VH-VL binders against Probable pyridoxal 5'-phosphate synthase subunit pdx2 (pdx2). Designs and how they scored, part 6

Target 1, 248 residues: Probable pyridoxal 5'-phosphate synthase subunit pdx2 (pdx2), of Dictyostelium discoideum (Social amoeba) (q54j48)
Amino acid sequence: MEELIEENNIKIGVLALQGGFKEHVEMVKSIKHCFSECENKYKYSIIVQEVKSVSDIKKLNPHGIILPGGESTSMAIIASSNNDGENIFTFLKEYIKQGNFIWGTCAGSIMLSNNVDGQKVGGQSLIGGLDVLISRNYFGRQIDSFETKINLNLKFSKNNNNSILLENFEAIFIRAPAILDVIDKENVEIIGEYIVTKKDGTKEKVITAVKQNNIIASVFHPELTNDNRFHQYFVQLVLNNHLIKIKI
Short names: E, the ipSAE of ESMFold2; O, the ipSAE of OpenDDE; V2, 0.75 times the mean of E and O plus 0.25 times the DockQ between their complexes.

## First folded at step 1 (VH-VL)

Design r7 (framework fv_refanezumab; at its last look DockQ between E and O 0.01; V2 from the best seeds 0.00; counts 0 for: pae E 13.3 > 2, placed apart)
Fold by OpenDDE, look of step 2:
Formats: C-alpha cells, sequence, structure tokens
Structure r7 (fold): chain C 248 residues (1-248), chain A 120 residues (1-120), chain B 112 residues (1-112)
C-alpha cells in the first residue's frame, strides 16, 4: 500500500477544552467517503487531532478546526485567554481570516457569531466572522433538550449549483442556541431551518445551520448521533479548499 | 496582570483639543471592547461610548456625538479619546474601561482616570 | 434609554452594621433568554476609578469580600454590605448593561 503523501493529508483540529470533543473526533475518524469530486479521484487521508492550545494548533497546522461544546467551552476559552500568553480568540480570528475552515457547534456557533441576541448591537464578538444573529440558549425557554429531524441543504459553493439535500437528518439540540436571522443575506448561506412550535401553539422559524465562506455553524449536535454526514460535509469543504490551493 | 494606564492630566483652554490615551496590558487588547466613562467633579459616572478594538468601530452615546472621537492603535494596545472644541463643561475625569463584547462581565478593569480641565 | 435610580443618595452606617443600597431601573434588565439580570454594582473610593463588585445582579467579582452581596431581579435591585468596614467608605453605583450602559446617580456611604 502506497503511503499517502503528506500534502494529501487533510488535518482537522478539534478544540478540546471542554465539551463533546471526543465525539467529534470519532465522527471525523468514521468518515470513509466524500460527497463528491474526491471519490476515487485522489487519495487523501484525514488526520484528526484534539487541540487544547494555540501551541497545539500551530503544531498540527490544521486545515480546519471544530469548535465543539456547550457554554462551558466558551467559558473555558475565555478563561484560558486571560491566562495564556497567546490568546486563542485572537489566533482563531486570524485563522479564519487566513481562509481556514472553522465549524462551531452549539456554543461554538455563538462564539463565531457577530451578533448575539440580548447583546448590544455592534458589540465585539469573541471570535466573530459570522454575520448572523444568534440567540443563546434559545430552546431553553421551552425545552432543555430535544431530538428531531431536520432538513439540511449542504452547500459546497456560493451558488446553488453544488448542493446536497439531506432530508430527515437526526438533530440533537441541547439547551441549544438558535440563529434568528441572517444579517448578511448575500454571503451567509442557510443550511438548515426548523419550525419551532411554542407552548402557546404559535410557530417560529429558526435557522439551525449556516455557512459563510469558510465558517460553518450549527446549533445542533451531529456528533451525538450516528450520522457523520455533517462531519463529512465539513471535511469535504476543507478538502475542496485544499485542492484549490494545491491547484488540483 | 491586566492593567489600563491612562495619560496624565490635561489643562486646556476653551476651543482647544485634547487626546487622552489608554494603554492596555496583561491581556489581548483586541479581545475586549474599550469603554469611555466621564465623571465631572463631584458628579456621577457617564458612559460615553465604546470602541470595538477588533474592528475599530466606535459607538457613541447620544450626548457624546460630534466632538468626541474614539480611536485605536492596536500595535501598542492603546485606545484614544479625542475631544475637540473643548468647553468648560468638559472638565472631568475620563476613564477607560474594558468590557467583554458578549457582556459576560461589565467593566471589570478601569484606567486610573485622566483629569481634563478646561479653563480660560 | 434605561434610567437607573439609586436610593438613598447618601447613607451613614455604623461600623459592623448592615448597609443597604437600592437601585431601580426604569425598565426590566432581565433577559428572558438567559434569565440573567444585566445589573452591576461598582465601588468608587476618592481619587480612584470605580471597582466592579457585583455583576449579573448577584455574582461577586473575584476578590470581593463576602460581606458584599447583590440581590433583586427585573427592576429592583439591592446591594448589601452585611457588616460595614472602614474601608467600605465609598460611593456606590449601580449600572445596567442590558441596553447600552447607564449608571445610577451614586450613593455615598459613610461611617456613622
Amino acid sequence: as target 1 above (248 residues)
Amino acid sequence: QVQLVQSGSELKKPGASVKVSCKASGYTFTSYAMNWVRQAPGQGLEWMGWINTDTGNPTYADDFTGRFVFSLDTSVSTAYLQISSLKAEDTAVYYCARDLGYSYEPFDYWGQGTLVTVSS
Amino acid sequence: DIVMTQSPDSLAVSLGERATINCKSSQSVLYSSNNKNYLAWYQQKPGQPPKLLIYWASTRESGVPDRFSGSGSGTDFTLTISSLQAEDVAVYYCQQYYSWYTFGQGTKLEIK
């Protein structure tokens, strides 16, 4: 078996300060196929590693990073940023600006959002970059956690020419935030929506996942399911970007 | 340790301009918004506005538009408050105070204050 | 704009006694999504900048003595010093950070 060339390795970092980082790692490891373009065309391997610090990230030099976890993750990051010489928020901001891919799950999605409901308009984000309005613990008003089926329109480009619709995707919400609105409708792509039925019987639409260029956010926890397709989606995006960079 | 060190006291004439600096250390400057607060002699605290230290975008309170300008020099982790066309009523101590953008905490660290005296 | 009103304007309390300062907001500063009150208390001693004491209405800032406590919800809040110490002489301010920022007018606390 020919060894894969180092340049053909896709490296994914999973921030492992707190939360479901192990599950994300396992999900990424379980990926065996591409959605498109890479299948049987080029030999690639996926390397996934937990990262706990800026130093770890630099060592790994990942093509993409997953920000997992709940509120505790955010707090852990904040705490670490105050104690470490190199601030992980600053690093991640630059990481995003460099065009590297990042996926925020639940609390991670909040950190990536430019606007948080209940916060001051124009406030400074922890990481930022995602032009959406997200509400912290949106579902906490009604239910703590729930599981439902949602549809996901996985977009691989800004145009609608390359997308995959996943119907009835199992989505787990845990005191989940909700994306209430897209601020930049031109650049933010909605991947998923969900109609919430309130206790009074009224319905409200929320956004469950979005993509803005190299930033992905989901308010549900695909890592807690047996369905790795969203992880595949993320890895595919990373791979596609990598292929462009290496001019393949 | 987190520190905000402001520039020294200023004595100005009416119509002049003043620029107060606030140098931050002990933390990542661009991770926290910087607020400005005015306190006239013997009076209470007045929030003037804030500046996003990442984007440089300033937000001014309603009473502090026009003559007040927030700016940054991120290379030296410093925020600035400039007041033009100074008036006697601008005589006050001006504070900078950091704030986490997501408002996990309010103004947890303050500068020592800068006294600006406007007198003819 | 949310207006913050403190009471009293000044207070004299004997050493070792309880000091109570009240703060009212013109509208609720309780955010229903996270069930947190966007209310803080500051202590300012003469010639010094304000010091954060309490945030989220009842959470003590690190290093703040246990004798300081915050309570209340919605529009009515209270700062309590259970046993007044000499070093507690200061002006105390409440602050809402629910909608931008507004301070109360301050309460001067002195030793009786």
Scores: ipSAE 0.006, ipTM 0.520, lowest interface PAE 10.2, mean pLDDT 87
Fold by ESMFold2, look of step 2:
Structure r7 (fold): chain C 248 residues (1-248), chain A 120 residues (1-120), chain B 112 residues (1-112)
Amino acid sequence: as target 1 above (248 residues)
Amino acid sequence: QVQLVQSGSELKKPGASVKVSCKASGYTFTSYAMNWVRQAPGQGLEWMGWINTDTGNPTYADDFTGRFVFSLDTSVSTAYLQISSLKAEDTAVYYCARDLGYSYEPFDYWGQGTLVTVSS
Amino acid sequence: DIVMTQSPDSLAVSLGERATINCKSSQSVLYSSNNKNYLAWYQQKPGQPPKLLIYWASTRESGVPDRFSGSGSGTDFTLTISSLQAEDVAVYYCQQYYSWYTFGQGTKLEIK
């Protein structure tokens, strides 16, 4: 039997408006293996490119997009004034609605959130879609940045008990937000948490990473570490979604 | 008639570089993946990685991410393996081998092998 | 990163007798979704490149003599040569292709 054999590529866009987009690109390029415990027997290669405009995104036609951290107000201004005349955030709202994957880190997680604590009415333009309550600059001026070890429970499917526990993952927080609460408890899965000790000695648990269907958010910067396993996680989710689309 | 014909033996000094070619015939070159496999003298087979012949994107096994580069010239249906900063331990026979490429598949056709000898 | 271990490292068998080579993987290479074992066997005669003999653990490649057969599932696999011929002197390798590719260390088959 003669058949045309097509190789599948997983295409990842990294939004290169501001923040650590170069670091994200290098982390994706470093991925050599998918998670061995995923139900994935598909051979693939990874294409990763910076995207700066709606035109760039359409040309790449990515299966997933990484939205790096940066200053969210500055990113919103840049997104509104990009060279191709289209608002990138408006396009990304539709991109998410169509079931394509997106992962926001730090400020990127704020832009994806539906509810931002402590933000004035009529604030900056956001993408939305993630039904959580997030607090900007939760850790305040006194601890602008820190590094700590956290545990991550990587979730691959809501109806599948297949999870991977990453213990002692080095998490880098830089003026980081915190997810204070999950609004849509049925669809938002908690991946990571962190314990904060308040001044009065009481302890408070905050959420550091979540998954809502095709939306991933983390408040820390995995792109600034030597550990690409969170990037592997995102790419694996994108691959799994692609395999469902092609019935493999 | 599928054939993979590799370039001839190479004798090199440490620190030099080498480029091994693998010319394919008898099939549509861009429809099949190309793998590289190393066999040191008296040793077994070691998968080095593969290259997507449609996109040109290589994937390297963990031990081969530094000095080893896969490339293509699709106009002449040829895959290349370049090894830089050669070391004595790079002395081996290097094979190209094809597979279907759309999923994990065994290697159905192999080149004849290219002996690279690195000696001071 | 799936380790493939062959047994024995070398084997001497009389002409016309049965040769048996074992291969064990460090984890299952059976993919439950398609019920296939991602296991192949290769023959490498002296001075030649490897040649595919068996894939999917038990499927013979076209042109391979029927004296070669593969069996097993999951983690334990066997290559059998039912009646050894002189031209079967070679090193035999198993290979997993469940998660990328790794080869067993090889089994050298000689005539006793």
Scores: ipSAE 0.000, ipTM 0.476, lowest interface PAE 13.3, mean pLDDT 84
Fold by ESMFold2-Fast, scan of step 1:
Structure r7 (fold): chain C 248 residues (1-248), chain A 120 residues (1-120), chain B 112 residues (1-112)
Amino acid sequence: as target 1 above (248 residues)
Amino acid sequence: QVQLVQSGSELKKPGASVKVSCKASGYTFTSYAMNWVRQAPGQGLEWMGWINTDTGNPTYADDFTGRFVFSLDTSVSTAYLQISSLKAEDTAVYYCARDLGYSYEPFDYWGQGTLVTVSS
Amino acid sequence: DIVMTQSPDSLAVSLGERATINCKSSQSVLYSSNNKNYLAWYQQKPGQPPKLLIYWASTRESGVPDRFSGSGSGTDFTLTISSLQAEDVAVYYCQQYYSWYTFGQGTKLEIK
């Protein structure tokens, strides 16, 4: 029993260097059930904690990390978080390379993207790893903020055709980036798309959420709604990865 | 109807600069990305990069960094390609071409091309 | 970069006969998430810009005659002109738009 209990914690870190982190923490705490594709033969509990430094992340040793959206200076704040020790961006890059799960939302999605509109093709972003082209100024230039319902096709593994369709998912866009293109179509899977009606009446399709192996990115703010299903999806991916790593 | 009209041919000395224009009409300029494509004499097509017509942000293919600048003037629905410090190897026809965004549409409309000749 | 290779470099076909041009990509351009092949074909006549003929490997652009067809999936693609007309003399290029953009070297089609 004691042996099983020691295996039965999923730890999620929420980066608390920008706004929105408390809402993410509360969303993760509100998760009460798993999707049908999640196989859990043990009683797992979810532990979620704010992390503000490399030291915090090492102490928690989380199975997954959420990089929330926030203020326009969130990237600069993160970059300067540990000038007297390890760089947090360098740590997160290695964290991802080790196979740990990371989810960036809004500003976090930009930090994870390899190609930001206006950079060199194939240039390195702050953290990188996600092979998409993202425009950080897309929605902010056209729409200050808005709320709409979107459909999401949740993807669990690259070779698994078992996806879950979430219909009428409430999405809030606040000065949001937009994913303009998938560069590595072999490894990046589209979770969400949205057709934007521009001010001139023309329509443009943009990508709102993607998954590339252990990297998840979304450009909306699910933490500002009462719908925890995207947080549930992320935790389920983390749990599935944990079960693979311990081979159970 | 959609049209992309480019500026006329240019003859330049090595070391000079050139600015090619591409004027769009018949659609909402800021709803479509503008791409630049080079074709050297007797050679095939090379994608140079694109510019986001809504934000003005350019992205360059690796072979077209440094001397090449994409810009636009949305008030006249025009995209520009500037090449500085011209070399003989820059002799080519330069095309603008629109798409509906990356990887969803190929280039459905093209400008007529601008021949840039670099010779002493 | 995805390298696009066309064959043959040049092709001579009699009026009314079938012309076949091949294009191979160095990696698959089939995107499994939407089941689309990110492959286009262009026609370029001397002194003119390229004209889009086919996209997503087999979808004919509006206004393009039915004699033009595209086929293939993954890495191997074919452009077919079922009954060559004089106006079809041109250089034909394939293009991948799976990862940025690259073009094949071109196939020159001429009358035999």
Scores: ipSAE 0.327, ipTM 0.732, lowest interface PAE 4.8, mean pLDDT 84
ESMFold2 (binder alone), look of step 2: mean pLDDT 93; pTM 0.949

Design t1 (framework fv_tocilizumab)
Fold by ESMFold2-Fast, scan of step 1:
Parts: structure tokens; sequence; C-alpha cells
Structure t1 (fold): chain C 248 residues (1-248), chain A 121 residues (1-121), chain B 107 residues (1-107)
């Protein structure tokens, strides 16, 4: 049992090395109400802070961490450089193994993936943990960015099939990766998909968001919209995990 | 390059436990994929024994599940097979293999060289 | 369990011949079928996955087709180095099952 909570707060860290971290912080701060059941029966407050080092993460002791998008190679170099005497990626691997929640967007989704299409031995450093095959710049140079509406099936528990459908969710893709397939069909739950029309007119379905236990990944940028419901979803997962830990 | 290599005793007595280890190089077994054992009795076809997922979860062939155990040792980058209560019918070449998942299908993309295990008194 | 039946069990052909092997599943497995080549004393080698996809580094003379219950593997122009036993394998559900194998020899 973990009895380290002295107050009714859920703490979220946003990794502030590169990318859209300020927008993620603002989205989490905008959450005013309970998602899902609209009951607010647990009465927790949400605290969100930028973290730039292992020392920042240890000081905050967050229940969940968001890894924003950015240039993945530069972020991996910075994260692996031991800026405060410790490697951030090594720390995050242990953070995830301890059952804490993590959500990667865009470049963050690549960093959490176990299998990167075309990755060579000794290539870019990864955190790992997520059992998907991901392609870095799937949409290519002809589509630098685009906006579209997608449906999301938000999954809360593997055992109860409890889900919430978000229809016509505004998704922004910026030099986006795509999840090509899931490796662990038993534990990886598909949240979102998108049908891509290729130059020859053929259509291919790609995965845009998944959940595997305490790891969430998305290849779009919800932090650039006015819709905080995906951030609400992540925070709700973190809260549910915290409540399970303290009840056991 | 990914490489798999089997090791373990080549002779096991009836009623004893067959134990084999697969050592993987060029890829961390804790980082992805399913890791399988497949056997081939002399002059016969291939039989899948089971797999261990990189997280440690296992699935075994129902015909063997009461006798088979698979484990992983992430510190040594190895996974192992134990088959209890062996008989002459368990004499086979045992292969370890990696299961790659892509485009909605699984396949064995890398194999060890195989290790012959003879069950004899 | 899904039963996989190969035919023929063996065949002899001349260099340059077109060789065809068939594989039948006892129930529909969609396109979840793989083909392997095994030379004497060696481990199996993946040639075709997902019924029709050629593994990287494998010569284009090898091909696969089919879906559901009936599958075909073809060598368009048999070469001496192709002498081996060929196995089909379903990956639709566990336990994974293999066909009994087809031995290919040169006349």
Amino acid sequence: as target 1 above (248 residues)
Amino acid sequence: QVQLQESGPGLVRPSQTLSLTCTVSGYSISSGYYWSWVRQPPGRGLEWIGYIYHSGSTTYNPSLKSRVTMLRDTSKNQFSLRLSSVTAADTAVYYCARDYYGSGSLWFDYWGQGSLVTVSS
Amino acid sequence: DIQMTQSPSSLSASVGDRVTITCRASQSISSYLNWYQQKPGKAPKLLIYAASSLQSGVPSRFSGSGSGTDFTFTISSLQPEDIATYYCQQSYSTPYTFGQGTKVEIK
C-alpha cells in the first residue's frame, strides 16, 4: 500500500525539454470537472508543473507524466545527457515499471514504443514499454501538417469494456508518426484510427492513439486545440490508478 | 543483427525435466516481441510449444501445457524452456525463435540453430 | 486446434520448372499464413508472411496466394539451391500449427 498522499491532489508533470509543453500545461490547468461519470465523488485537485530534470520529477513526485511532441532525436540526446547527474530516459523507464502513468504525444509516442519501423541497432534512444510498431514520419513531406476530425474510443479498464466515444474530435497532425500495428493484441487497446488516402488512390488504415496499461500514446496534438477532453481522459486514468493503489 | 542460440543438456532420462536456454544478442528481450520454442522430432514436422511475451506473460500449446514452463532472465537476455515428465516422444531438435508482429499477422523471423535433445535411459 | 494439410508430401522437378504447393486450413484463418523453407540440418527460414508478402532478401521467384482456407505457394523457376522441405504455418490463433511439410527434390 502507498500512504504517501497527505493531501487530495493529483500531480501531473509535463516534460519541458522541447515541443508544446506550455500548451499541455494550460490544457491540464483548464480541467474543471470530473470526466466520464460526472460525479466528482473523489474530490481531488489537479496540480500540473513543468519538469526539466530527474531532480524536478523527484521533487514533484507526480502521479502521471506527459511527454509532448518535438524533434525526437534532439529530445533523446537531451534526455540521455545526464543534465543533473542522472539520465532522464533511464529514470522514466523505472517510473513506468513502478506502475505510474505516462502519456506520449507525437515524438513522445515514438519514445515510448518498443518497435520503430526502420530503426537500426544503436539508433535513437527510446524509453520503451509500449508494444506497437510505429513509423516516424509516416505522412511524409507532401503533408507537413493537416487537421481532421476523428472518433476516439476512450478505454478506462481492460476488464469491464467501459469506454466513452468522442465523435468528431478535432485532431491536428504535424509531421506525424503513425502506429502501423499492435504487437501485444491482448493488452494494447486501440483508441483512435485514421484512413489515409495514398497518391495512387489506395486507402490504408493507421492507428492514431492507443493505451497499454499505464502507457498512453497519441500521434496527434490535442494540446493545440480548444478541446481538453483527451487531457481529462489522461488525468482520469491517473486518478483511477491512484484510488486503486490506496484502496489495496 | 539479431541472433538466437540454444543451449542445454542433449540427453535427458525418462521422467526427468528437459531444460533449455535461448541466449539472444542484438536485441533486448524485455523491449518487445514474443519469444517462442518450436520442436521437431527426427524425420517429422514442426510443433509449436509456446511463447513468452517480453513482459513475462506466457501462452502454451494445450497439448503440452501441463508439462511446460517458460521463463525470462532479462539480466542475461535469455529465455528458457522447462518440459517435465519427459518420454521418448519428446526426443526432438528444439528451436527458439522470435515472433514478429506486423500488418495483422505473426511470423517467426529469426531462429536459433536448434539443439537436439534425446530422451533415453 | 486448427489443422493444416499440405499437398503434395513430396515432389521431384527439373531446374527451371514451376513448382506449386498447397496448404488447407480446417477453418478460415483469413490471411494469417506463413511459408518456411528448411534445408537438411538447418533451422527453418521465413519466405512468405501474411499469405502473400515476400520476406526481405528472399528471391522474387517465391510467391504466395490465397485466403480463408486454401493457400498456394509457388516457385516460378526452380533453382538447385531451392531443394528443401517447405512448411506452411497458421498464425490466426494459438496453438500455432504447421503443415506436415513438402519435400522438393530435383530430377
Scores: ipSAE 0.000, ipTM 0.400, lowest interface PAE 17.5, mean pLDDT 81

Design t10 (from t1 with heavy chain D99V Y101D G102E S103L S105Y L106W W107Y Y110L; framework fv_tocilizumab)
Fold by ESMFold2-Fast, scan of step 1:
Structure t10 (fold): chain C 248 residues (1-248), chain A 121 residues (1-121), chain B 107 residues (1-107)
Amino acid sequence: as target 1 above (248 residues)
Amino acid sequence: QVQLQESGPGLVRPSQTLSLTCTVSGYSISSGYYWSWVRQPPGRGLEWIGYIYHSGSTTYNPSLKSRVTMLRDTSKNQFSLRLSSVTAADTAVYYCARVYDELGYWYFDLWGQGSLVTVSS
Amino acid sequence: DIQMTQSPSSLSASVGDRVTITCRASQSISSYLNWYQQKPGKAPKLLIYAASSLQSGVPSRFSGSGSGTDFTFTISSLQPEDIATYYCQQSYSTPYTFGQGTKVEIK
């Protein structure tokens, strides 16, 4: 243990094109410290800002980015417009490929998925990278919008056996997608599952959150609750990645 | 222009390990995409072996998983296939290929020319 | 694993003919199907992805259609250079699987 000398910053960008970006910003701001590793070694300040353009992202130089919910087609149209001469979705594809952390929630999870059930090719731009099959508006078709408490098995490193069980997490599902299958079963780690009772009385297990290396996806709206633990999880992943890069 | 080229021994004895390397030019393998191996026994169809993501993470065909290892060498811009305990059934042309992502649709867009590996005593 | 079955296994047609090949998946794969052309001694070449999207640089006489479990690949007017074996491949789930191939010959 070292004496705490100086504050360091972890920067999080929240894509503010459409959806619940303000709620995500406030949830990140509500985090006083990262999990125990940050608290025990160094004090890190968390900086969070809305980003609307490649220019905004470059100015902030964030360690991680959150892609909130909202209407993914509208987001794709806005992101595809001329903006400082650069396309946001193209920039984010490269941002992910360089090993930077990204978390997509609801519509954001659709934008990160490589395979979208029923998607017309060219119908909207996707960022991609996440090897799952996701169904748009699954919960709205099988069960009306709802709130429930779920358990999440948080994964920090594929090379480490450590995981944390997050119990009684409040999840809100609003016209939510569902992850139906994992395509890359070796590299995609399942964080959350839910058993849906369909309108015909049958039960089906669906995936509600996954991690693939530096890509995190969830289909619920944690930003609409008072429970910031999933935001804490994402910030901790970003901090861990930062500490590895600076050889701590 | 991105190109892939296989190299390695064309003859392997039964029970030994088959080793092949794919050299990529025109793109850094650590910068993106999935890099894959696909094989084709003489006169037969195509069989996917597995891929390695630009980060080093791997996914293998379950039918071969116990015998397959894929590695990358970023300093040489190469990725490799190791297949252990080979038998005559492993005789095939081995292709390396890139997996491309187009709006969430994945496909093999670039292929090496193929390398014939014969397993015989 | 998802099984891919092609029909027919081989066909012979004349230059200018419309050629149709079918591919069936053992379960629904939505539109996650690709088509490849392989000439003797050469690597496969991508022609169609996402069931119906033509790869850049591929002649417009090649087309694909279908969704779910049944897919069709068509050559609207067969040319001599189209002699090859054609493979379908699903990208819905790993392991990626290919059909057994359809050999297309002239006459």
Scores: ipSAE 0.000, ipTM 0.410, lowest interface PAE 16.2, mean pLDDT 81

Design t11 (framework fv_tocilizumab)
Fold by ESMFold2-Fast, scan of step 1:
Structure t11 (fold): chain C 248 residues (1-248), chain A 120 residues (1-120), chain B 107 residues (1-107)
Amino acid sequence: as target 1 above (248 residues)
Amino acid sequence: QVQLQESGPGLVRPSQTLSLTCTVSGYSISSGYYWSWVRQPPGRGLEWIGYIYYSGSTTYNPSLKSRVTMLRDTSKNQFSLRLSSVTAADTAVYYCARDKYEYLSGFDYWGQGSLVTVSS
Amino acid sequence: DIQMTQSPSSLSASVGDRVTITCRASQSISSYLNWYQQKPGKAPKLLIYAASSLQSGVPSRFSGSGSGTDFTFTISSLQPEDIATYYCQQYDNLPYTFGQGTKVEIK
């Protein structure tokens, strides 16, 4: 394997069934450099494309997939339809199981979570894999949207202290779910938290972003800001995973 | 406060290019949002023409795409509309507007509108 | 393109009346729908976004509801300054499309 990766193309698929997929595509396109510690060390270009079917994903062969927001029920109906004779949810479960990176935001984070608060007996995760308890109606059924600045502690490797703190990251919460608890405390790493002040003056801490191996989840919408650093983070994780795979 | 203001000729001859500029104050167009053009023929409804994202990427209404170009001038904090090969059907009030993202999407700030008449 | 159809095309009501306008999309747009108010000679003003969220600074008498293909806009107690044409607009898919407008007049 060459020390320099000549013509290294990192392909990112954005699931374009519903939600903020166009904003995610634009944010990935806006990435000019990786984080400062990896700047110019590897020659790479980022290719990002919308994917709507298993056929689209197979043609692109993406190294990572972003599963954006949108109504989880509507996305489930669309994704469970017979696209090219294959179920997209079944494909994504296998895609994740094979070690490929996926990032779910807002409704996407719900689809990746193994435990959904208030889910009926017999109901199950659409994709699964993430060992957290998530509430889809945490801020109420109406659209509770707000903007705030949060700090994010970005995790690259489970077993080292090499993390990046993003201070004053603009976070937009729209119909926000909240991660209420971590089920697998050994493998789920907390990236972000937020303290909610309720109408009665009670304060509650919620988790806003996590990483579990190759699964990333966030309940805010970084694609709706001018700050592409969370997208840079995801692409960096994808690149790191790709480099590990090609050395074997 | 954010303000948008259209400027450009109010009269354009058939077959020529309609050219309008939107001057933005109170916010840098290269710092965020989608910046759109929307038109309204006299007595008719609204038609979205296209947008330019703060990064410079553009998307146009397919019905107008072959005739539309949008550009930005970040030094003047302006974005512009060029509509080629105009006909009487292009007579309309042209608005520039700021569009938020995804769930926040909505034209929250508008210019006053500039009437462009296509006439010989 | 997604077609947006408003009903009625016009209405007349008295001050204090509850006014309801409907908007129908040719396909599901989830909650990706905005409502605008336009007074003669003026630019449109955003009142409701995401089907039911009230825009900052807009009076609470305006509200929106619905999802999928069927949407409703309501003025709970019509005021004289509410005389205008109202438009729905979908942003689920490009190109953005508007309804044909509903003209609201006072009797």
Scores: ipSAE 0.000, ipTM 0.440, lowest interface PAE 14.3, mean pLDDT 81

Design t12 (framework fv_tocilizumab)
Fold by ESMFold2-Fast, scan of step 1:
Structure t12 (fold): chain C 248 residues (1-248), chain A 123 residues (1-123), chain B 107 residues (1-107)
Amino acid sequence: as target 1 above (248 residues)
Amino acid sequence: QVQLQESGPGLVRPSQTLSLTCTVSGYSISSGYYWSWVRQPPGRGLEWIGYIYHSGSTTYNPSLKSRVTMLRDTSKNQFSLRLSSVTAADTAVYYCARGSFYDLWSGEAFDIWGQGSLVTVSS
Amino acid sequence: DIQMTQSPSSLSASVGDRVTITCRASQSISSYLNWYQQKPGKAPKLLIYAASSLQSGVPSRFSGSGSGTDFTFTISSLQPEDIATYYCQQSYSYPLTFGQGTKVEIK
């Protein structure tokens, strides 16, 4: 039996191939609040569903997709597999190109990044679109897994001069990647940064979250905490995009 | 404690403009919420007039839109209602109220109200 | 505009009784429904928001349920101080609209 779909719904797909997809689904379902910038037109219900194939995405027709962490090597194997004649990551490249929102977390951030540390000349990303340099398993090489509180400067629009500061946001880093540099400094907006004390005793500033138009990336695991504010932020971006589209 | 209090003339003549002010204490009107007006004719139910959002944007009941103007004075922490071309049908208790957006499913709920000000439209 | 219809328009009950009021929307409003209590000569007071969420400081004997077009407000054990007119209000679409009210009296 299929559940009823109401007209004023924001639909979020969570890619359910590997990683913490169940925790992401639960976090989106737990969203009850909006930020101070919420306006009266935010009278929408949130629908969130797991998606495992191109056909699942087409059936749901989501306004935004969350791409959870997992093993990037395993994801590359999945991306190369066409047992049904459909490649989900090739589909996601077009989904993003059409202006739909996507959020990659942990390994998902690697899949969205155009430049991965150690890539050879002519190497290709699984999905791409995000113009940053990311280091695979940075924290596992430099520091053990840990939990800390960070500040996030949430960006809603490049044309807006305002942003929302999230203080004391719980961030869990589990053998996480790190964004080392922004390649397109004009279009990539930095949301979060962290200073790492490496295993050799040196310090390095790394980027923990960015936004480039309709692509959001983070290297921590917000789905493993009880703080749904980053999920709320993503849903609000999706809603804002939907409202713009229905006016046009 | 946040409090709202209406003030303005209790008697307005037909065809004139009804003008009311809501004074807010304990919270800055420019910092949040939907600052609203709701009226109630004697012995009848509640009718939403409109609100001014903390940013200054307004939304009015379409049945009253051509006659309604809402403004805010952030220096005095007040917001006001002007209703033009009044008739006897506009006789009502006028409440200012704070509209709170509690979550994505609740919409505006009015959690704090002024005591109400009776406005009689009579010649 | 979304029309809100309450039933009954008035009722009389004894202290300790379970009191039920219904509210019907002319179209689906999901869970965008609030309930207010208004005592004679006083401003309304918010009791329930989002169809079923109890406002802070409101006694637990008050509850709400429903979704779509049909909603119910319940007082599990009527107290003398509950004598009032109760209003539902939809917040799904502009203009915001209220039901006509249900007057609750003690017999």
Scores: ipSAE 0.000, ipTM 0.429, lowest interface PAE 15.3, mean pLDDT 82

